# Miniprotein binders against q56419: the designs that were tried, part 81

Target 1, 326 residues: q56419
Amino acid sequence: MEGRTLEEVQEEVFKRHGVLVPKKELEDLAKALEEAGLLLTEKVEARLKEEEEKLKRERPMRLAGLSYPEGEREARAFLEAFRASYPGEGEEARVLLMPHLEPSRVPEVYGAALAALEKTPPPERIYLVGVAHRPLKEKAAALPVPFQTPFGPALPDLPALQALDALLPFELFNTPLAFREEHSLELPLFFLKGRFPEARVLPLLVARRSPELGEALKVVLRDFPGLLVLAVDLSHVGPRFGDTPLTRTLAEEARRRDLGFLERLAEGEPEAALAFLGANPTRIDGVEVVASLLPLLRERKGKVLAHRLDLEAPTLSAVGAGTLVL
Below, E stands for the ipSAE of ESMFold2; O stands for the ipSAE of OpenDDE; V2 stands for 0.75 times the mean of E and O plus 0.25 times the DockQ between their complexes.

## First folded at step 7 (miniprotein)

Design k57
Fold by ESMFold2-Fast, scan of step 7:
Formats: C-alpha cells, sequence, structure tokens
Structure k57 (fold): chain B 326 residues (1-326), chain A 104 residues (1-104)
C-alpha cells in the first residue's frame, strides 16, 4: 500500500463493498499490519544472518540425493557411469570448460570432462569459476570455507585466495549467502573432487564482467599453479530464458552459435569468440566469465571434446553444454 | 606541508613497529598513504612504500599471510583516499611483484 491515505483506503472499501469502516479501526489495522511486516522482516533478517554465520565455517551439500548420490560408494559409481557415457579419449587440460547444467541431462558432456581429467596430472589446486545465479555485492566473489561433497570436504586454498584478494580492488569474500545455493559450483565440484580428492579449491563466482579478476588471476596462477575450470553453460533458448519458443531452426542456430564460440576459444582467440556471439551475448551465461578471464585464455590452443543441446520439451526451451580443453 | 606530514607518519609507523605495536603502526602507515594519494602520489610510489614495509615484516619473520594483509590494507587506504579501482589494483600488483622479486 504505497502512496495511499487512510481516507483513500476507506473510500475504496466503501465503493467496492458498500461498508464505511471507522477511521480508528483502519488506523489500528494499519498499525497492526505495519508491526507484522516489521516482525516478518526481522525474522527474515535473523534467519539470513544465521545462515551467513554457518557459511563462515562450511558450505553444506544442497543437491545430494537430487542431482548426485549422497553416499560415497553410490557417488563413485555415478561418476564412473558418466565417464563410461563418453566413448572417446580425453586430452590433458590446463584450462577446462565444462557445464554446470543438471548432469543427468548431458551425461556424455560430463563424461568428456572426466576423460580430460583422466589425462590431466593431479593439480595441487583448482580455480573453479562459476556463474552467480544470485546478486553479488561486487562483480565477483569467493567463499573461503570447506565445500562438502560425498567424497569428503573440498578444502579451500587459503594462501591462494588471500593472494587473489590482495590483488583485487574490492573485497573478494563479499557475499557468502550467494554460495548457499549455487549449482554452478556444486555440480562441477562433485566431478572434480571425485577425480582429484586431494586438490584444494578456489570457489569463484562471476556476476558481471571483471577484467580485474583476470589480471589478478594471471598473477596468482604464476605463484600458485593449478587447473583453471570454467563451469559455464552455453546457449539458453526459449521462453524459460526470456526468448521465443524453440523451433528446429532456432535449435540449429543455437548449436552453430555454441560450436562457433567454443571453436574460437580452442584457437586461443577469446576476443573473437565473444565477437562471434555478436549483439546477443546474454544467451550464453559463460560470456561474463570468458570476458573476465581474457588474459588466461589468449593464445591457448585446445580442442572441443563434446557438445550437446539439451531440449526441455515442457518449456519449449534448450540449454547448450560443452567440454573444451585448452 | 602534506608531504612532510606523510613522512612524519611513516617515521612514527616505523617507531611503533619497532616497539611491537603493529596495529598502531599500520594505522599511521594508512594515514600517510591517504595523504600521499590526495597529493598526487603515483601507484609506483605507494607500491614502493608497501614493498619496504613488507621487507621489514619479512626481516622480522612474519608469515606470508601478514605480508598479503599489509598489501591489501595499503590498497584499502588508497581506495578510501579516492583512488580509482585501476589505481588500487596497480598499487597491489606492483607491490606484490616487487615483494616476489626480492623474496623469490
Amino acid sequence: as target 1 above (326 residues)
Amino acid sequence: SPIEEAKRLIEEAIRLAQEGREEEALEKLKEAIKILIENGASPEEVAEIAFRAAMELVRRGAPPELILRLVKEVARAAEEAGASPETVQKISIEAYDRIREEVG
């Protein structure tokens, strides 16, 4: 009820219901509603503060029993089944682009990522860069706590995270609550922890293009070498994503756009990859991540191992997923 | 002059650090950095001050986390004095590179 006087409320009730409510009763009701609203706001704020305090200690699993098995043995079998879904050989990765889409929808794409990890020497640390699905106070953020997985906790690389924070013109640890429910980190981390159980992790979220993040990461990676993982999905097409309903033509266009983007990244030309997407960069959620990490992607040649466009028939929508090694 | 005041604050920070009063030393150093930024000091000049403070901490056996904290706090002081994000990052990277070059 913004911008309404008690007289206006009283008049509207009279016109709609033919009842004149006494001013005092309306005043008492308004005060009770305002007080109830304040109490609800206080409860929400208290709950958020409690959740934020919990996130200072650890990040619990949110998708266990839903997107992957909760038990370690079942989780291991699940991971091996995904590897088996990809018939090809992997290639060693210094940079890995993999999806964060629901794994069961694109098992061969995650299988390709696992194949690449099989050929990759175990890194001491993984720079896991996902996409923020909730607002961040800054362009990017990290959460420096253990992330729980069925394979045990993925431990943060505190020295590397501290070095990264020192080289950024903003507070890196700025939005803990954004990490509470973040599948762009949780789903790739499940596979990465299963393959490299001893690797420490830098869990990073990008909300908006941050060239300063790329500049800082270039310096940090020199002193703290590790595997760089871009956990990004490709084309988002259809009404679920604010676009027109999927047609065969739009699906083929999305596949062509995804592959053109990935192929240019594989040539070590990330600026050309961004330019190829033209005036519609918002259809690929990885655009902001790639744009942030340009210094780390230039002149690195590699190979596209897999690509699929996952069709969501009920919503007439689709999401592209791919695996790229650089 | 503002530059003489910044010099005085740096000298005071050195004395406080020598007395084991590290947090008070850091506050005086940050005050000096703000004055310098407000009076047109270059990122390289501020980075040199951070580098020299870091080398003193290294000589005292400070762990890497305290050195990184120093770099971040100097950058924060520059930001509070109105330095752009680009300038703040230049200070941090230049200080970090000089520290790495010296320490290895």
Scores: ipSAE 0.741, ipTM 0.908, lowest interface PAE 1.3, mean pLDDT 89

Design k58
Fold by ESMFold2-Fast, scan of step 7:
Order: C-alpha cells, then sequence, then structure tokens
Structure k58 (fold): chain B 326 residues (1-326), chain A 104 residues (1-104)
C-alpha cells in the first residue's frame, strides 16, 4: 500500500481540502487500511470455512419460494402444472437431457422432461450432471450429502460415489462451496425428486472437459446402473452473454444451432454434435458436459421432445432450453 | 536395489494384512508403489499389486468400501511419485476390473 497509491491520496486530499497531509499521517492511514483489509479477509475466510463445514452434513434449498414452492403440497401442484403444460407423451429415458434454466421461463420444456420421467421405470439412482457456475479445484466435483427438496432429502448414493472417486485421477469430493449456490443441480433435482422419491443421487458438476470422468462413469454405470441426467441449457445469445443485441436473424441462428446439436445427439453422434457447434463452446453451456461424457452418449439413439428459445426482453438476450431422451 | 526394496515392502505389507494390521499394511504398500513408479513400473504392474492386496482384504472379509479405499490410495501413491493423470487413472481402472472379475 506504499508508493503510488499514497501519493494519489495525498494529491486528492490537497485538491479537495487545500491542505497537504503529512507523510506520517498518510503512513498511519495506510497501516490502518492494511489492518482493516486483513481483518476483512480473516472474517471472509472464517465465514467460508463455516459454510464449508455445514455442507459436510447437507445441502439446503436455496431457490425454494423463488423458483419452486417450499411446501410439499404446493410443490406437487407446481410440478403437475408443468407436466400439464406439455401436450405430448414422453418416451422412456436411459439418458435424459433437460434444462436448468428458471422453470417458469420454459414450462413446456420441463413438462416434456416430466413426461419422459413418467414413461421411465423408477431408477435406483440418478447420475445428475450439471454445469459449475463457480470455479472448481478440479475439472469436476461431487458433494456426497443429502440435498434438501420440498419432497424430502435426495440421499446420496455413497457406494457409487466412492466407486467413481476411486476411478478418477483427482479428488472427486473437492470444492464443496461450489455446491452452495448451484441452480444447475437444484432445479432439475426438484423435478427428479418429485417423480422418483426413492432414487438416490450422484450430484456431479463439470467445469471443464474431463474425458476421465466419462471413462470412470462408463465403468461405474455398468456396476451401479441408473438414469443419467445432463442438466444443461443450450444457446446463450445477446449482450448478457457477450453477444450483440438479439435480432430475428440471431434468434433463428440460435434455434438452428440448438436443434442441430440435439438432433445429432439423438442420432447417437455426440462428436458430430460438438463439431456442428464449431469452436465456440460458450454458446452452449452443455458443451463441456457432452465432451466429458462421450463414451456414455455414443451409438445411443433417441428423440428431441421439446425445444424453446426464451427471450429475455430487458437485456435483448435469449437462452435455449431442450428436452432430449436417449 | 530400489526394486528389491519395493518387493520387500510388498511382502511386509502382505504379512501385516494377514496379521490384521491394515493401516500399517497400506502404508508399506504405498511406499512400495512410489518406489516402483519412480523406477518405471507399468500401470498394469501396479494394478496387479493393488489387485493382490485387495484379494487379501477380501479373503479376510473386508467390506467393499475398504477395497475401494485401497484402489484410491494406491492411485494417490502413484500420483505422489509423479505419475501422470492418465497413468493414475489407468492403474485404478485396471485394478478395479481385476477385482470385479475375481469377486463377481
Amino acid sequence: as target 1 above (326 residues)
Amino acid sequence: SPIEEAKRLIEEAIRLAQEGREEEALEKLKEAIKILIENGASPEEVAEIAFRAAMELVRRGAPPELILRLVKEVARAAEEAGASPETVQKIALEAYDRIREEVG
């Protein structure tokens, strides 16, 4: 804090108050600011450690009362309303791709996912793969604790999580704090727990391409079979996401990009789906998830049940959402 | 030689496991794995050693979580000795497959 910054402070005080502050007073101020900064840092570190310790026991709801109802009865009615918003029938899923976008923005897309879950036999466990919206210490992470929902806690599948950890070249149970505020797991989990109340869950986050995760999951799924859920949103377009304001042309390009990606996944061609998107991985947040899970998606055919590009008018931006059954 | 010391540590680990001293056995096994990796052992060679240690635990009625812990700890020892992430995962996958084939 000595040097350039102190000289600027001295100049600013002179300009505003017409007095030159003595060097000793500036040095004393700098020391006080350093001490205050250290205390603030210590308080932040203590708070983060306390929050991390709490996450060793359970993961509480963060979006209850905002994105879905807190009470079980109200949550059930809410879920049934989303199912009713989709006029079609679902198809049985071994792999389900569904969004993690705010549900009220794309109710028909979540309704399609619910329709697929109705046709799917109850799995013993769900491999729920979301996208990390906060940095992870490794390429992927899991949190092996109960996740609270309005339908009761979604219990972790500890044996399957331990097997997965054993087969990875890094510590799977890293970065617990990344799970404190993570809608890519919480929002799909609300719907999954509502439909499969007895299923255990492997809550997984992908931050960067991890082929080693796909290789390990291929082995674990063989021994611990279950439903694989990719909780990913599709195109992100407009100023909110670093693009120009949404136009009719950009919206149509986004729709074609989303559908081209989903249809190639539905043909069992995930490498072709990634190639179709080209070298712009930020346009679809599911790219890193799909790239990590290639061994689980190859030669698995299915169907796109729903797709929507949701306009966020205030920002002239849009996010794509879809439901794909494999 | 380092290789002969690693063999001695593996034999000591097996004896300790047979005596019911699992934590001491694991520590000796991890020391052996580090020496082997530092001297160019293949992932398959390390996986075979992990498999043999796992079979002693199975024979003594160890639960699956201890077997998975052994696989993870052997992989960690290889990582600490400088093995690449690809090598570390290959050791774990090969050991797991061998154990699965033998146990069921």
Scores: ipSAE 0.660, ipTM 0.891, lowest interface PAE 1.8, mean pLDDT 89

Design k59
Fold by ESMFold2-Fast, scan of step 7:
Structure k59 (fold): chain B 326 residues (1-326), chain A 104 residues (1-104)
Amino acid sequence: as target 1 above (326 residues)
Amino acid sequence: SPIEEAKRLIEEAIRLAQEGREEEALEKLKEAIKILIENGASPEEVAEIAFRAAMELVRRGAPPELILRLVKEVARAAEEAGASPETVQKIAFEAYDRIREEVG
């Protein structure tokens, strides 16, 4: 790190690997390595390149033993317990909106998703669309490798992924490192693979609204039919998300916002759902996904099966979660 | 002059495709597409050229993966030559649809 600014190091790593290393991580590494007389940029770049090479073969589990059991038998019992937490029956889904929040915080919401999957004919493939929690080189990305689960690897649908890539004005298989730790794909995938073990997957991340992704997906879904899954959380409120501490009034506003958004989607009016949120500032992470997928959501009627605003008491913050079938 | 060079490269690409020389056909095709985009060719014109090359490869037994790669590489060549994202996607859509209709 010979006189280079921290920002210059971040930019070089991002340009080369499509990953924005958090400033705190770079500061902590810089302090340790400067005292040892080492070059931070070279160390970070070498480590990231090694991780990127590993991702060319497979995407390993990161949350096994933490968010779900790592053993297959225990994982199956865990999945059944989540289904049992929802007392209702599901409805057939062609499009499923489900959360990616820690499942143990909202078991009935994941249970509702499982109920919908029970009513849904087994798809040949699942289009799993999550939210990028790390920067992408493009507006969206996919990783065309097996994703490990306790139920065995979820295999990529390579023909469908290649068709999607061909129809996009950018490289779909960009930023593999963004998939290394991505709970918006890993957590829904656990449930989807448990219910549809033979289905192939298209693991997709959206960082910013990409209408071109929705237009391309409309064409690909015509030729490669499958289940579309939007793995998105709803309202993010409180200090953990840069807001004031949660009050009863703010919680009620968040619930109203979440339900108003979901009900408009259920009416087949995704533009109206986005406009509803535009009336007030919002931190719904599903906005960019919905805005990208408009052609796939218009004129699809459906039903909200479950909704919960989960309180994180230590931070006086909350995250909304819901299950919607279309 | 540039347009005549592009036509020559297209003819060469088609001939290479007819011979089953897929990688060389794609390289000549990409060169032609860059020249055409730099000289104001429409997305429809570019898609037609991609379709012609794809059909020769299909006649030679090329797998779907190679045909999809051809569509992507043509779109990339247009992007490298300065085509907008909207134009790049339109080229890909038109080429894909024409190929899909013919091949089934």
Scores: ipSAE 0.750, ipTM 0.918, lowest interface PAE 1.3, mean pLDDT 89

Design k6
Fold by ESMFold2-Fast, scan of step 7:
Formats: C-alpha cells, sequence, structure tokens
Structure k6 (fold): chain B 326 residues (1-326), chain A 104 residues (1-104)
C-alpha cells in the first residue's frame, strides 16, 4: 500500500461511503490486489460507488425468496396466512410498533400488526423508522428512492422527506449504502405495502438517539400526516448477544422487561419506558428509536396486541417481539 | 461594520429574489447569516430574515422545493458560523413555521 495503512483505508472508506469494512475482508482483498498490482482503496471505492449509484435509483429486494415470497400472488397468500395466525381483532393505529425479525419466527406478532392495519384508515404516507444495523455518517438517515416489494415499488414521499431534511441540523440523505442490506425496513415494509399499496413511504434509520429527529418529525407530521411505524425488536438474550445461556428465569425476566417497556409506552409515558429499561439491563435495539421519537410518543395511549419471546434453541438465545398500537 | 455589511447583503438578497435571481439571492443570504451569527444574532432574528427572503421567492412563484432548500441552506450557514445543532434546528423550524403560516 503506497503510503496507506489498512487503518487509513478503512477510515477513508467509512468517511466517503459510511461503511466500516471488516479488517479481515480488507486484509484479504489487499493481499489479492497487491498480488495483482492494484490499489485497495481505489478498487474498494469504485465498487462501493457503483453500489451507491444503483441505490440512487431504487432499493432492490434482498430477502425475497428467503423471508417472504418473491411473486405477488404468493406474497398475498403469505400475508393473509400471517393475519390468520392472530386470533384477535386489531385496534386503529396512529403509531404502530412492530418487529423486524424473521416473520416466520413470530407469525402471531406480525398477524397482530396486520389486524391493526385492517382497523387503520389508509394513510397517505408511512413514516417507517427502523434500526441501522450498519454505521451511519449521522445519527439518522433516509433513502429517497422506490423500495421494491412483491406488491410493486413503495414510492418515497419526496415532499415530506425534503421537509424533514430541511428541519434537521444534519444531512438526512447521508448513507445510501446502509440501506442496501436492511431488514429493519424491508421486513415491515413487506407487510405495510401489502396492506396499504397506495401509501408513500419515508424510510428512516436511527443509529444513535437523535432528539432533533423527533422534533423535526413532530413538525413534518403536522403538515404531512401519516402512520408512524417503529420497526423495533425487543429483548435480545443469550450467548448470541453476549449473555449467558438462556434459562427459564432469564426468559421470564426478558418477557417481563419487554412487557413493562411496552405497557409504559401504551400509557403514553415513553420516558418511564426508557427508565424501566435503564433499571433493568437492556439489549432492546429500539431504545435509540424510542429515545429519538419522544415528542411523538408522549401522552399517546394505546394497547399491546401481542408479544412473543422467540427461542433460538441451537444458540440458547432469544429475541422478543411485540405489536403495540398508539 | 459587520452588522452594516450583513444588512447590505440582506437588502441585496431581497432585491435579487425580487428579480428572480434565486441562486445569487441564496448566496448573499448565506453570507449575511454567517455574519449575523458571528455577531450574536438570535435564532428568531435569523428566522425572520429567512422568512422575508422566502416570501419574495414565493411571490415570484418559486416551487416549494426551493423554499425548503432556502431553509436548509440558511441553517447550514448558521452551522458553518458556529451555531450549535439546537440553534441550527431552531432557526430552521421557526423559519419554516413562519413561511408555512403565511403561505397556508
Amino acid sequence: as target 1 above (326 residues)
Amino acid sequence: SPIEEAKRLIEEAIRLAQEGREEEALEKLKEAIKILIENGASPEEVAEIAFRAAMELVRRGAPWELILRLVKEVARAAEEAGASPETVQKIAIEAYDRIREEVG
């Protein structure tokens, strides 16, 4: 590497593209390119720039054929099967909290979300707030392009997205590559687009708590009313997440932590929900989302429709999932 | 003085906006905002100036996208001049609200 260390290359790629390339992958690529007489930084940057350019036009499906069916007819039947998995009736939602983990693991929880959407008047737009599983250049980001689904493309609400960007102290459209592989948006969007095919979408990712996002969204939602969706998984327990192997006691504690959190949100007390988790060690990935959206959650009462702790026996681990309407 | 220079730039920006020279108006407005923030202007004062410039553009039939860009660029200019993120956002929200109230 001519005057460049792997650390410097990793830093350059992150600054330019908002992607932290794993050191092993970077080292393996550097060795291959060194043997070929090519520069690592230029090669990696060219590939990432090509991927970024594709994302300026559309966001393709990544989980079709894996987490949901690729064909529209099969996708429709799949969605209806999930609704049938929940035996209850929904409640109208102005704010919907739903999971983003693999749907087949918690069909009743997604079914409860579908039940709520059945009772909800079709929104003109959906504010879909997920959790960034890759670094963002800023605390939050959005991608203002069509997101492909088996039900056709979910179109971006460009006027609302631009209004949101204008009210933020940072660039909203800052990390396109973070959206290339993002199940916290893709999986909820499958269900939302199936139920509300005409709704425009604001696909938003939160990486770190951003009170400024909540303040801006409060103003934008006043002028561009729509359905707010928090795509959040609950407790993460067990060795897969850095904990001891799951026991009956730890599973019971996780269930109580999840329900205590959701019940406080249902009472319109999001600060109390966060304080409850602070008193009980948490690995709820949606904490940063809730902390960012406080102005939108206060004094909004609702109902917990479903909760499940999904057990992953091979790893002795579990992930909590819930559906909450506000 | 710097304040007199900022006032001159604001007057020039308003005139350019009235003439339909939107890009030049925005650049002069940004220069004025930086000087004002460096000299202790309040978010309310900056928002009022942004509102005045935006209303001239609205009167000339500027698209809403340009008005949102004006709000963003004014806030960005304040940030470049050392305004905190809280102040930057306050400027943007107050400017947007004033414009929205007038436009409907």
Scores: ipSAE 0.784, ipTM 0.927, lowest interface PAE 1.1, mean pLDDT 89

Design k60
Fold by ESMFold2-Fast, scan of step 7:
Structure k60 (fold): chain B 326 residues (1-326), chain A 104 residues (1-104)
Amino acid sequence: as target 1 above (326 residues)
Amino acid sequence: SPIEEAKRLIEEAIRLAQEGREEEALEKLKEAIKILIENGASPEEVAEIAFRAAMELVRRGAPPELILRLVKEVARAAEEAGASPETVQKIAVEAYDRIREEVG
């Protein structure tokens, strides 16, 4: 009844059953529905407040038993299976771009990331930059709590997070609930924690371009050296993403777009990579992350280790994923 | 004069900091920075003022948390005064770098 007049409801009932429902009874029903809606809203708000309070202490696993094994032993076997899926050798990473797509869909791409981590000296901390899949109050956010993993909790680097917050004109710890269910952090973190169990983490989400974040991170990285990880997926094509059904031509175009973007980043030319996407229409999830981190990506040369465009046949859609070392 | 008002607020902030009234000192410093930016102060000039204020707090034995808060409040004051994101960033970064170089 939320969108109809009482008179229209009375006419509908009369036409169907030959009975006119008194206006008073319909008004009483509308009032009862409104009161029930207010109670449901209060319950939802109470649950969100409770979840927010829990997030002040720790960030629990959400995808354990679904995207990766819950037990430590099984998780280690899983990690090694992904490494084995990539036939190449890694290269040392100062900056690592890796996907956050469901790992089972692109095992060789995650395997390439693991190969790079294998060649990388254990960092004191990891700057893990993902993509916000929920609205943030600001352009970017962080959650300064332990993130649970099958390998134990990934502890926050509080001094580095505080230094970063101090350099930003907005509150860095602004949207805790955005981290409650965020696969762009949880999935890469599983692999990173498995390889670097002693490293602390700065879990960061970007919603919109923040040049101030990139410049602040450049300063913080000098004082608090660590591994920078961009957890981003590449092309999103097909009806699942609001586009036309995938064709061979569109799939090949998406592959060329992904590789052109990654290769320009590998040449240390992130502005050229972004300009390339602007000239070639795209739905690359991580464009706002790359645009925010320009100062950290310039003049860093590296190598594309893997790329795959994963087809989702039932929806005629696909998502690109890649591993880039800088 | 707006510039004379900003100078008065900076002098008051220094006095408050010397008296151990750090929160009030930060508030006066923030007000001064807004006035300076609204009247065309360069990012370098604002960063210099922030650096000098931070060194006075360090001399008084202020904890690192208060120094970091000073940098943040200076950045916020610049943004509230209408400075561009690039200007806000330059102020915060230059102030932080100079403070870190001085205190190790």
Scores: ipSAE 0.097, ipTM 0.653, lowest interface PAE 7.1, mean pLDDT 87

Design k61
Fold by ESMFold2-Fast, scan of step 7:
Structure k61 (fold): chain B 326 residues (1-326), chain A 104 residues (1-104)
Amino acid sequence: as target 1 above (326 residues)
Amino acid sequence: SPIEEAKRLIEEAIRLAQEGREEEALEKLKEAIKILIENGASPEEVAEIAFRAAMELVRRGAPPELILRLVKEVARAAEEAGASPETVQKIAIDAYDRIREEVG
């Protein structure tokens, strides 16, 4: 009924079609539709409350047996295979940019991330910043619970998360359901937990540019030092992403765009990286994360270890992935 | 004046905290912060007040969790009084920095 009264519905039907519908029949229909809507809404609300209650205890694996092995032994062999896919040695990272797309699509890129983690001293905590694939109530969110992995639970750094929450102008723990199915955290976390099993984690999602998140993180990282990980994909090209079918020219443009973005980040110039994308527009997954974390990326020089543009043949689309150490 | 009323509420909050009445102290502090923000108090002034309240709680053995809660609730009171998100965050960061410098 879209919020109309029964009298208004009856008058509009008569006015437009010259048919008078008895008021009681409209009342009975409206009540039946409203009752059905209330029952559906009540069932949905009950289910959502149940899922939220489960997320107060832990975040279970969703991609085990699909994107990575569920057993610890098989998971360890899986990590070794990815590392072996990258022929180079890593560089020590204080900030690591790594992808979050399906690992099997870009094994050398994940291998480069693993190489960097091998050169990095074990951190006490990891600030894992991913991209929200579901709406958040605020620009950013965190979930302060253990995240299950084949290597055991990744424990939250509660003191650091509480400090971060206190420094934000919104409630940090605002959308638990957004974390129920979130590959931008789960897939990088698999690799990070395998390399640093004792590190605590701050699992963070960015939905929209949040400069206040970057300002707060700068303060928190000073007092709670750790590894900052930006789990972001690069160019998204082709029909799956609202673009034209992939051609050689579009693929070359996407590669140049990705590398131009990463190279500017490697020079410690994140504003220049964002401006470069503004002049060469594309859908890069990491834009909102980089724009939020500017205070943490300025004047930090580093190196691009790997880049790949992976073709999704059924859709004639492609996603860029890269590994950058700062 | 509103400023004198805010000062009175802060003095009352300190007294309540000294008596071990932390929740009542926090409510009086939040009321004072709202008055101050409504009357043009600077973020630095509000942060100083939060710092003073935090030091009283520290003297009574309050855990870090309670101190962080104090910072968040003072910033929330400023938001309820109409402060912008930028001002709210500035108050929180400044208060946190003052507390960190003193406590270590």
Scores: ipSAE 0.751, ipTM 0.906, lowest interface PAE 1.1, mean pLDDT 88

Design k62 (at its last look DockQ between E and O 0.94; V2 from the best seeds 0.00; counts 0 for: pae E 1.9 > 1.5, pTM O .728 < .8)
Fold by OpenDDE base, look of step 8:
Structure k62 (fold): chain B 326 residues (1-326), chain A 104 residues (1-104)
Amino acid sequence: as target 1 above (326 residues)
Amino acid sequence: SPIEEAKRLIEEAIRLAQEGREEEALEKLKEAIKILIENGASPEEVAEIAFRAAMELVRRGAPPELILRLVKEVARAAEEAGASPETVQKIAIEAYERIREEVG
């Protein structure tokens, strides 16, 4: 440690490896290192390397027992309860925009996604595009391994992933450690795997807008048809995100932006949706994903099924979530 | 000429592929593509060369995965030759489309 704080080590590991090691894990590691006389950085690096080697085989659940049940029976009951929280009927989806926020915060929004999935014929494969909350080496990445779920492993579509990689001007299979704790894939995947147990998955992350991804996926989707899922949240407002505490005015602005974004997407005008946000002052999470997938979203008309701006009371902050079918 | 050199490299790549030396074949193809791009070959010309090489590999029982690898190596060669990401992707898509049309 040579005088470094745990926060500095966390930041260094984040900068170097694109992994945010939980402070508790760093504390445990620091304690173990103090006991072993080893530099925290070396053990962290060794552990990250081990985690990376594990991620060559599978992506284990990280949020089982926290965000959703670990057991299959309980997980099925969880799905049913979430579906029940949305009183409406769904629409068939070729493209589904759904949240990746903690499910308990926006149950009816996930319920709307489930309602859409009920009207959707079982796809052979699901293109699951999440948001990278950690740095990627490239603009986008994929992890071509099974993702564990309470319903069994979500198996990768290797041929489709290989085709996608071949059509990208960068290495698709980059930054495996970014997938380790990425909830933007894990949470939506729970619902998707529960509904479509036999579907293969292409787990994709977007860190920065990649027009190349949209162009590549347009070709790949022709030859490897499937359901496209955008796992994105909407506005992030309040103190956690650098704003003042949530006010009626701030909440109205967040809702206006969220709905204005979703409505333009529902009209098949993704460029207009992006333009509507401008500098994105309410920090809509899905902007980089939508910007990457423009070729797939153009001229597709659909429907907004649900929206919620959910208050996190302890921080007086709020996050927008929505469900859109195209 | 650079084109003749590229053609020779492609023929060598084909021979290497015949011998089951697929990695070496891909490297020769990559080298050929690099030469072509450096000498002003269009994305379409590069894709055509990749297509011809791919068809020869397919004729010899190359697995579909090798075709995709070939497309990727073409893209990498273009990148290494200083092509823009847009150009690289255009080459890759063109090569892929041609291969898919022929192989099904």
Scores: ipSAE 0.526, ipTM 0.797, lowest interface PAE 0.8, mean pLDDT 87
Fold by ESMFold2-Fast, scan of step 7:
Structure k62 (fold): chain B 326 residues (1-326), chain A 104 residues (1-104)
Amino acid sequence: as target 1 above (326 residues)
Amino acid sequence: SPIEEAKRLIEEAIRLAQEGREEEALEKLKEAIKILIENGASPEEVAEIAFRAAMELVRRGAPPELILRLVKEVARAAEEAGASPETVQKIAIEAYERIREEVG
């Protein structure tokens, strides 16, 4: 009834039902509908504010019992099984690129990440950079609260987070609700906390290319050294992602693009890695994370430990996943 | 003149910081920074002013959290005065670097 007068509503009711509704009854009904709409809006706003306030205290597990076990003993066995799925030895990482898709789909890729963590000295803190799957008010965000895991809470590095916020031209702690359901942080964090139980964490999300994040992180990492983790997936191809149905040829092209991208990162050439992807960078969701962190990736040589293109036959779609140590 | 008013506000901010009146010092400092940015001050000039205020707070035993807040508030003041994101970040990084070099 938005945009209609009470007289038009009264006339329509009479024409359809042969009943003349008094203007006062229509006015009372319109007011009740307006009040109901206002109350619904108020309830939604109140619920969102309540959820936001809860996130000021802690970030609860959302995927426990689904993507990983909720009990500590079962979680430990799960972690060891993933490590066992990768037959190789890791390399020490100062920067680790690992996936955030469902772990059971690419166990050997997560196993390679675990192998790298085994060769890495325990860091005092982990800079965990994921991809925002919900809108952020700014290009990037962080949530400075304990993140629950089956291995206990991953505690925030408050001094390092405050230093990072101070060096950014926007408010770092700008969208708490974006962290309520965010698998790009929760899934890598499960593995990181299992291997480094004492490490504090900076949980960071990138929504859009933020060179200012990379510039600030370069300064903060110098004064607050730690492990930098890029939790990113690679190629997203097929109808599930708004692309053409996957063929053998397109799958081979996706594998070549993923490996070419990772190999250039391994040579310490992140700009060359981005250029190699060409005119279609949106096929790799992690592009905005890599582009934001260029100052941290230049001149760091490393090794690609694993790569898989996970195929979803029913949807003719695929997601690439890899483990890269720098 | 606006520049003379900014100098007066900086001197007042330093005095308030020396007296342990941190919130009032930050407010006066922010007013000065807005005037300076509106009148073409360089990021380096603003960073030097932030550094001077920070050192007074450090001498009073201010915790690192308050010093980082000062850097953030100075950057916000520059943004409110119309500084670009690049200029805002440059001010913050320069101020932070100067403070780090002095404090260690």
Scores: ipSAE 0.820, ipTM 0.939, lowest interface PAE 1.0, mean pLDDT 90
Fold by ESMFold2, look of step 8:
Structure k62 (fold): chain B 326 residues (1-326), chain A 104 residues (1-104)
Amino acid sequence: as target 1 above (326 residues)
Amino acid sequence: SPIEEAKRLIEEAIRLAQEGREEEALEKLKEAIKILIENGASPEEVAEIAFRAAMELVRRGAPPELILRLVKEVARAAEEAGASPETVQKIAIEAYERIREEVG
């Protein structure tokens, strides 16, 4: 009932199908649909409350056995295979940009991240900033619980998270359910926890750009030093994302946008990187994270270690992924 | 005299905190902050209130979590009084910095 009265519905049914449904029968149907909708809402809400309670204690693995092995032995072998996929050397990262795309699709890009981590002194904590794929109640959110991995739990840095929350003009701990299936944290975390098993984590999601997050993080990182990780993907092009089927021209444009974005970030010019994308015609995933973290990215120079625009043959689409150290 | 009312509330909050009645003290403090923001108080002035309250908690040996919660509640009170997100954040950061300067 898209805003129609019962009389309008009755008239349309008669015009369309030649059947006059009595108004009382339509009223009974409308009540039954409303009651069924209320019951469904009640059951869904109860289920969501149960899931939310579970997330107050821990965030379990969702992708073990799907994107990476569940067992620790196999998981360590998996990490080494990914490192081997990137033959180059890394560089020390104060800030690391890495993907959250399915690892098997871009093994050398994750391998480059591992190479950078090899050159990076073990941090006390990791600020892991992903992209919210479900709505948040605020511009950004965190979940202050252990995240399970095959290498053991990634423990939250509660003092740093509390400081961050205190310095934000909104509640940081605002949408636990958004973390339930959030692969933009889980996939990078697998690699980070495997390399830095003693580091605590600040698991953060950005839904919409928040300059306030960047200003708060500038203070928190000063007092709670650590590794800042932007867990973001790059271009999304092709029919799955609203384009024509992937062509050489579309792929070349996506690659150009990805690399231009990364290179400007590598020059310490995050505002220029965002300006280069304009309306973001290839739907680079990382723009809201970068726009939030400008104070932490300005004047930090570095290098692009890897990039791939990976084909999704079944959907005739592609997703870009890259590794950048600053 | 909104400013006089705010001063009374702050003094009451301090006395309540000294008596160990933290929740009641916080409510009075939030009420005072709302009045001050509505009457054009600067972020620095509001942060000074949070700093004074935090120093009382420090004297009592309060854990860092409670001190950070105080900073957050001051910022929340300013938000409720209509302060912009930028102003709310300035208050929180200024209070945090003053507290860190005194405690280390």
Scores: ipSAE 0.601, ipTM 0.847, lowest interface PAE 1.9, mean pLDDT 89
ESMFold2 (binder alone), look of step 8: mean pLDDT 81; pTM 0.772

